# Ledger of designs, part 4: VHH binders against UDP-N-acetylglucosamine transferase subunit ALG13 (ALG13)

Target 1, 122 residues: UDP-N-acetylglucosamine transferase subunit ALG13 (ALG13), of Homo sapiens (Human) (q9np73r231to352)
Amino acid sequence: LFRKLTAKDASCLFRAISEQLFCSQVHHLEIRKACVSYMRENQQTFESYVEGSFEKYLERLGDPKESAGQLEIRALSLIYNRDFILYRFPGKPPTYVTDNGYEDKILLCYSSSGHYDSVYSK

## First folded at step 22 (VHH)

Design o2 (from t6 with T56P)
Fold by ESMFold2, fold request of step 24:
Structure o2 (fold): chain B 122 residues (1-122), chain A 127 residues (1-127)
Amino acid sequence: as target 1 above (122 residues)
Amino acid sequence: QVQLVESGGGLVQPGGSLRLSCAASGFRFSYPYEWAMGWFRQAPGQGLEAVAAISPSGGSTYYADSVKGRFTISRDNSKNTLYLQMNSLRAEDTAVYYCAAVEWYSGDLYPSHYDYWGQGTLVTVSS
């Protein structure tokens, strides 16, 4: 497995996803906005996993300076019809973050520095 | 702000029992979050050693040989709390016990894999 580096900022999850979907990190803001919109439109699905106000959570998530994580990955799997697989440590099994039955996958790695990068097998 | 706070340490007689707790804040244990947890310890004048680890769901547990059959790790994901039940305590179990967490992993007994650590709670086993 090979890692494609993303820019080191709070939007790194969305940059890694933009890279896998569009071969470019450029669309990270649009992907972030799509994630926020989807979660808002599907509030019943997501609000129980959020502590405090769901609308405040979404307002924060819309800010490019705010990081994103596991809950956003679940939403993005449904938006783009791809299942997520995440690698942490060399030689250890990955985490199958979603299992929605999609043929296409998004492969990520997560470093101890809190950074997401895109992963590919070639 | 991720924080782990251990409690339940103290003085106990050999052969006795003690239950440690680790309260987590700044993240959630429960689905959809993938956090494995572990207990590690450091005896006076010794290095850090693994005690036990538990997968995000609680479905898999791992124990150091020195504690197998005597200690039980468990988690209550609804309360964001990790536990260590320690039975049949021995003098060599005297140590500071640390709670640790790792994101996006199933857990293991390698302390270098854990991202977050508590400040520890002292367990003393003496006559």
Scores: ipSAE 0.198, ipTM 0.595, lowest interface PAE 4.2, mean pLDDT 86
Fold by ESMFold2, last read:
Structure o2 (fold): chain B 122 residues (1-122), chain A 127 residues (1-127)
Amino acid sequence: as target 1 above (122 residues)
Amino acid sequence: QVQLVESGGGLVQPGGSLRLSCAASGFRFSYPYEWAMGWFRQAPGQGLEAVAAISPSGGSTYYADSVKGRFTISRDNSKNTLYLQMNSLRAEDTAVYYCAAVEWYSGDLYPSHYDYWGQGTLVTVSS
């Protein structure tokens, strides 16, 4: 497995996903907006997993300076019809984050610094 | 992002029991999140040693050989709390006990894999 580095910023998750979907990190803002819109349109699916106000959570998520994580990955799987596989440590099994039955996968790795990068297989 | 607070340490006679708790908090407190948890300890003047680990669901547990059969790790995800039941305590169990968490992993006994750490609770086993 090979990883492609993303910029070390709050948008790194969306940059890694943009790379996997479109072969370019440039669409990270559009992917973030799609994530927010999807979660808002599907509030019943996501609101129970959010502490406090769901609308305040979404307003925070819409800010490009704010990081994203586990709940957003689950939404993005549904948006783009891809299951997510996440690697943490060499030689250890990955986490199959979603199992929605999609043929296509998005492969990520997550580092101890809270950073996501795109992963490719040969 | 995760805050971990241990409690339940104290002075116990050899052969006695203690139960440690670790209260976890943070903004990602939905039960579907992937957080493995562990207990680690440090005896006076020694390095950090693994004690036990537990997977996000609680379905898999791991124990150091020195504590197998005596200690039980468990978690209550509805209370966001990790536990360590320590039975048949020995003088060698005297240490500061730390709870630890790792995101996106099933857990293991390698301290370097854990991202977040509590401040520790002291357990002293002495007659």
Scores: ipSAE 0.232, ipTM 0.631, lowest interface PAE 3.3, mean pLDDT 85
Fold by ESMFold2, look of step 23:
Structure o2 (fold): chain B 122 residues (1-122), chain A 127 residues (1-127)
Amino acid sequence: as target 1 above (122 residues)
Amino acid sequence: QVQLVESGGGLVQPGGSLRLSCAASGFRFSYPYEWAMGWFRQAPGQGLEAVAAISPSGGSTYYADSVKGRFTISRDNSKNTLYLQMNSLRAEDTAVYYCAAVEWYSGDLYPSHYDYWGQGTLVTVSS
């Protein structure tokens, strides 16, 4: 497996997903917007996992300066019909972050710095 | 920010028991099942040593040979709390005990794999 580096910024999750889906990081804002819209439309699925106001959470999530993580990965799995597999340490098995039964996968790696990169096989 | 706070340390006689707790807070989301946790300790003049680790769900546990059969790691994910039940304590168990956590991993006994650490709680086993 090969790691493709994403830009080291708060949008790294969405950049890695853009790379995996479209072979380019350029669509990261579009993917972030889709994530926010989906979570808003499906508030009952997500709001119990958010501390405080769900609307304020979504407002912050829409800002490209805000990082994203576990809850957004679960939303994106449903949006793109792909399950997320995440590699953390060399030689260790990956974590199946979602298990929604999709055939297609998005493969990511996650560093101790909190950064996500795309993973693929050539 | 993720914060880990240990408690329950103190002075205990050999053969006695203690229960350590580690309260975790500051997770961005209420998905504690993605965090493996562990207990590590450092005796005076020694390096950091693994004690026990537990997977995010609590379904898998790992123990150093020196504590197997005497210590039990557990977690209550509804309270974001990690526990270490220490029985049959010995003088060599005297150490500062640290709680640690790592995201996106099933856990193991390698301290370098853990991202977040508590400040420690002192356990002294002495008459």
Scores: ipSAE 0.169, ipTM 0.546, lowest interface PAE 4.7, mean pLDDT 84
Fold by ESMFold2, last read:
Structure o2 (fold): chain B 122 residues (1-122), chain A 127 residues (1-127)
Amino acid sequence: as target 1 above (122 residues)
Amino acid sequence: QVQLVESGGGLVQPGGSLRLSCAASGFRFSYPYEWAMGWFRQAPGQGLEAVAAISPSGGSTYYADSVKGRFTISRDNSKNTLYLQMNSLRAEDTAVYYCAAVEWYSGDLYPSHYDYWGQGTLVTVSS
């Protein structure tokens, strides 16, 4: 497996996804916007996983300086019809984060610094 | 803002029991979140030693050979709390016990794999 480094900022999850979908990190803001819009339109699906105000959560998520994580990955799987597989440590099993039955996958790795990068198979 | 706070340490006689707790804040244990948890310890003058680990769901548990059959790791995901029940305590169990967490992993007994650590709680087993 090959790791493609993303820019080390709060948008790294969306950059990694942009890389796998479009072979470029540049679309991360549009992917973030799509994530926010999808979660807002599907509030009943996501609101129980959020503590406090769901609208405040979405407002924060829309800020490009805010990091994204586990709940956003689940939304993005549904948006782009791809299941997510996440690698942490060499030689250890990955996490199959989603199992929605999609043929296509997005492969990520996650580091102790809270950073997401794209992963490619050879 | 991830925090792990251990409690329940103290002085106990050999053969006694003690239950440690670890309260987590800044993240949630419950599905859909993937956090494995572990207990590690450091005896005076020694390096860090694994004690036990537990998968995000609680479905898999791991124990160091030195504690198998005496210690039980468990988690209550609704309370964001990890536990270690310690029975049949021995003098060699004297140590500072640390709670640890790792994101996006099923857990294991390798301390270097854990991202977040508590401050520790001291357990002393002595007559």
Scores: ipSAE 0.190, ipTM 0.591, lowest interface PAE 4.3, mean pLDDT 86
Fold by OpenDDE, last read:
Structure o2 (fold): chain B 122 residues (1-122), chain A 127 residues (1-127)
Amino acid sequence: as target 1 above (122 residues)
Amino acid sequence: QVQLVESGGGLVQPGGSLRLSCAASGFRFSYPYEWAMGWFRQAPGQGLEAVAAISPSGGSTYYADSVKGRFTISRDNSKNTLYLQMNSLRAEDTAVYYCAAVEWYSGDLYPSHYDYWGQGTLVTVSS
């Protein structure tokens, strides 16, 4: 396994996912938009997981300057038919954060600073 | 913003019991969110040591050898609250007890793996 570093900004999750999907971080904005759109279309599923106004939550999520996290990973798993595996600490087993039965996987590394990187298997 | 607030500490005699609570805010315990929680303690003049940890689902718990069989860690996801039931307390259990949280992890007994910490609550076991 090796880590592919993503830019350290609020779009790091989407950049890391872009890397995993397309071998490039350039698609982070369209992935973010897809996530917002999907969550909006499936409001009945996601609104109960959000505190406060769901629409305000989505408005915030649509801003490239805003960070995304756990809920978005759940959505993105469904959008791209991929299950997420997350590494937190060197030498420790990763967390299988989604279990939707998808054969394809997205491997990420999450740091204590809230930063996501892409992980590749050799 | 993530915040942890411990309560329930106090003075108790050896052999007594005490129940600590940790109220979490700024994040949700409930599905689909994944947060492992832990209790740690620091006795006067000593370093921080692990007490117990619990996985996001509550299905797995971990205990320091010194507290096994006496302490029980649990969580109520509906209340966003972590608990530590302490029975058969000993003088050496005297310490400030801290609640801690870590995202995207199953949990363990390593303090360095936890990112968020409470202010602590003092437990004094003395005759």
Scores: ipSAE 0.831, ipTM 0.917, lowest interface PAE 0.6, mean pLDDT 96
Fold by OpenDDE, fold request of step 24:
Structure o2 (fold): chain B 122 residues (1-122), chain A 127 residues (1-127)
Amino acid sequence: as target 1 above (122 residues)
Amino acid sequence: QVQLVESGGGLVQPGGSLRLSCAASGFRFSYPYEWAMGWFRQAPGQGLEAVAAISPSGGSTYYADSVKGRFTISRDNSKNTLYLQMNSLRAEDTAVYYCAAVEWYSGDLYPSHYDYWGQGTLVTVSS
């Protein structure tokens, strides 16, 4: 396993996912938009997991300057038919954060600073 | 925005019991969110040591050998609160007890793996 570094900004989750899907970080905005659109179209599924206004939540999520996290990973798993595996600490087993039964996987690592990077198997 | 606030500490006699609480805010305990929680303590003149940890689902718990059979860690997702039930307390249990949290992890007994910490609550066991 090795870490592929992503740019350190609020779009790091989407950049890391872009790397995993397309071997490039350049699709992060597209993936962010897809995430917002999917969550909006499936409001009945996601709104109960959000505190306050769901629409305001999505408005914030649509801003490239806003960070994304756990809920978006849940949505993105469903969008791309990929289950997420997340590494937190070197030498420790990863966490299978989604279990939707998908064969394809997205491997990420998460740092204490709230940053996501991509992980590739050797 | 993540905050952890411990309470329930105090003075207790050896053999007594005490229940600590940790009120969490800024994040949710309940599904679908994943947060492992832990209790750690620091005795006077000693370093920080692990006490107990609990997985996001609560299905797995971990205990330091020194507290096994006496302490119980639990969580109430509806209240966003972590608990530590301490029974058969001993003088060597005297310490400041800290609540800690880590995202996207099942939990363990390593302090360095936790990113958020409370201010601590003092537990004094003395006759």
Scores: ipSAE 0.828, ipTM 0.916, lowest interface PAE 0.6, mean pLDDT 96
Fold by ESMFold2, last read:
Structure o2 (fold): chain B 122 residues (1-122), chain A 127 residues (1-127)
Amino acid sequence: as target 1 above (122 residues)
Amino acid sequence: QVQLVESGGGLVQPGGSLRLSCAASGFRFSYPYEWAMGWFRQAPGQGLEAVAAISPSGGSTYYADSVKGRFTISRDNSKNTLYLQMNSLRAEDTAVYYCAAVEWYSGDLYPSHYDYWGQGTLVTVSS
């Protein structure tokens, strides 16, 4: 597998996704905004997985300095019609984060520092 | 903020049983979250030893050879709680037992793969 490094900041998930969707990390703010908007529009789908106020959760998620995680990945799969595969450790099986039946995949790796990078395969 | 708290340790006679619990907060065990969990232990004067691990769904379990057939790892994702049922306890099982968690992984018996750790609960097996 080939790893494409992303900028080390709180937006690294969205940068890695921007790289895979558009061959450039620059669209990370737009992807973040799309994620927030989708979850707000589909509140009934996501609200039960959020502790406390859903609107406050979304307000935090909209801040570029806030990290994103597992719930956001599942929303992004639905937004962009891609299933996510996530690698953690060399030589170990990946996590098939989503299985929505999409033909196209987004491949990421995740480090213990909380950083996401884009991954490419043959 | 992720926190793991073990409980259920204590003094028990050889051949006895204990059940350990690990309560998780700051994350949820169930969908959409993928957390593998494990139990590790440290005997007095020894290094850290793996005991058991369990995948996010509970579908895969892993055991150290020293505990196979005697210990059972399980999880209740609705309660965000990990368990270790320990039967046929032996003096060699005396240790501080730690609960551990790793994000985005199916689990294994390598302590270095786990990101979050509890403070431990002491199990003493003695006559």
Scores: ipSAE 0.138, ipTM 0.559, lowest interface PAE 5.0, mean pLDDT 85

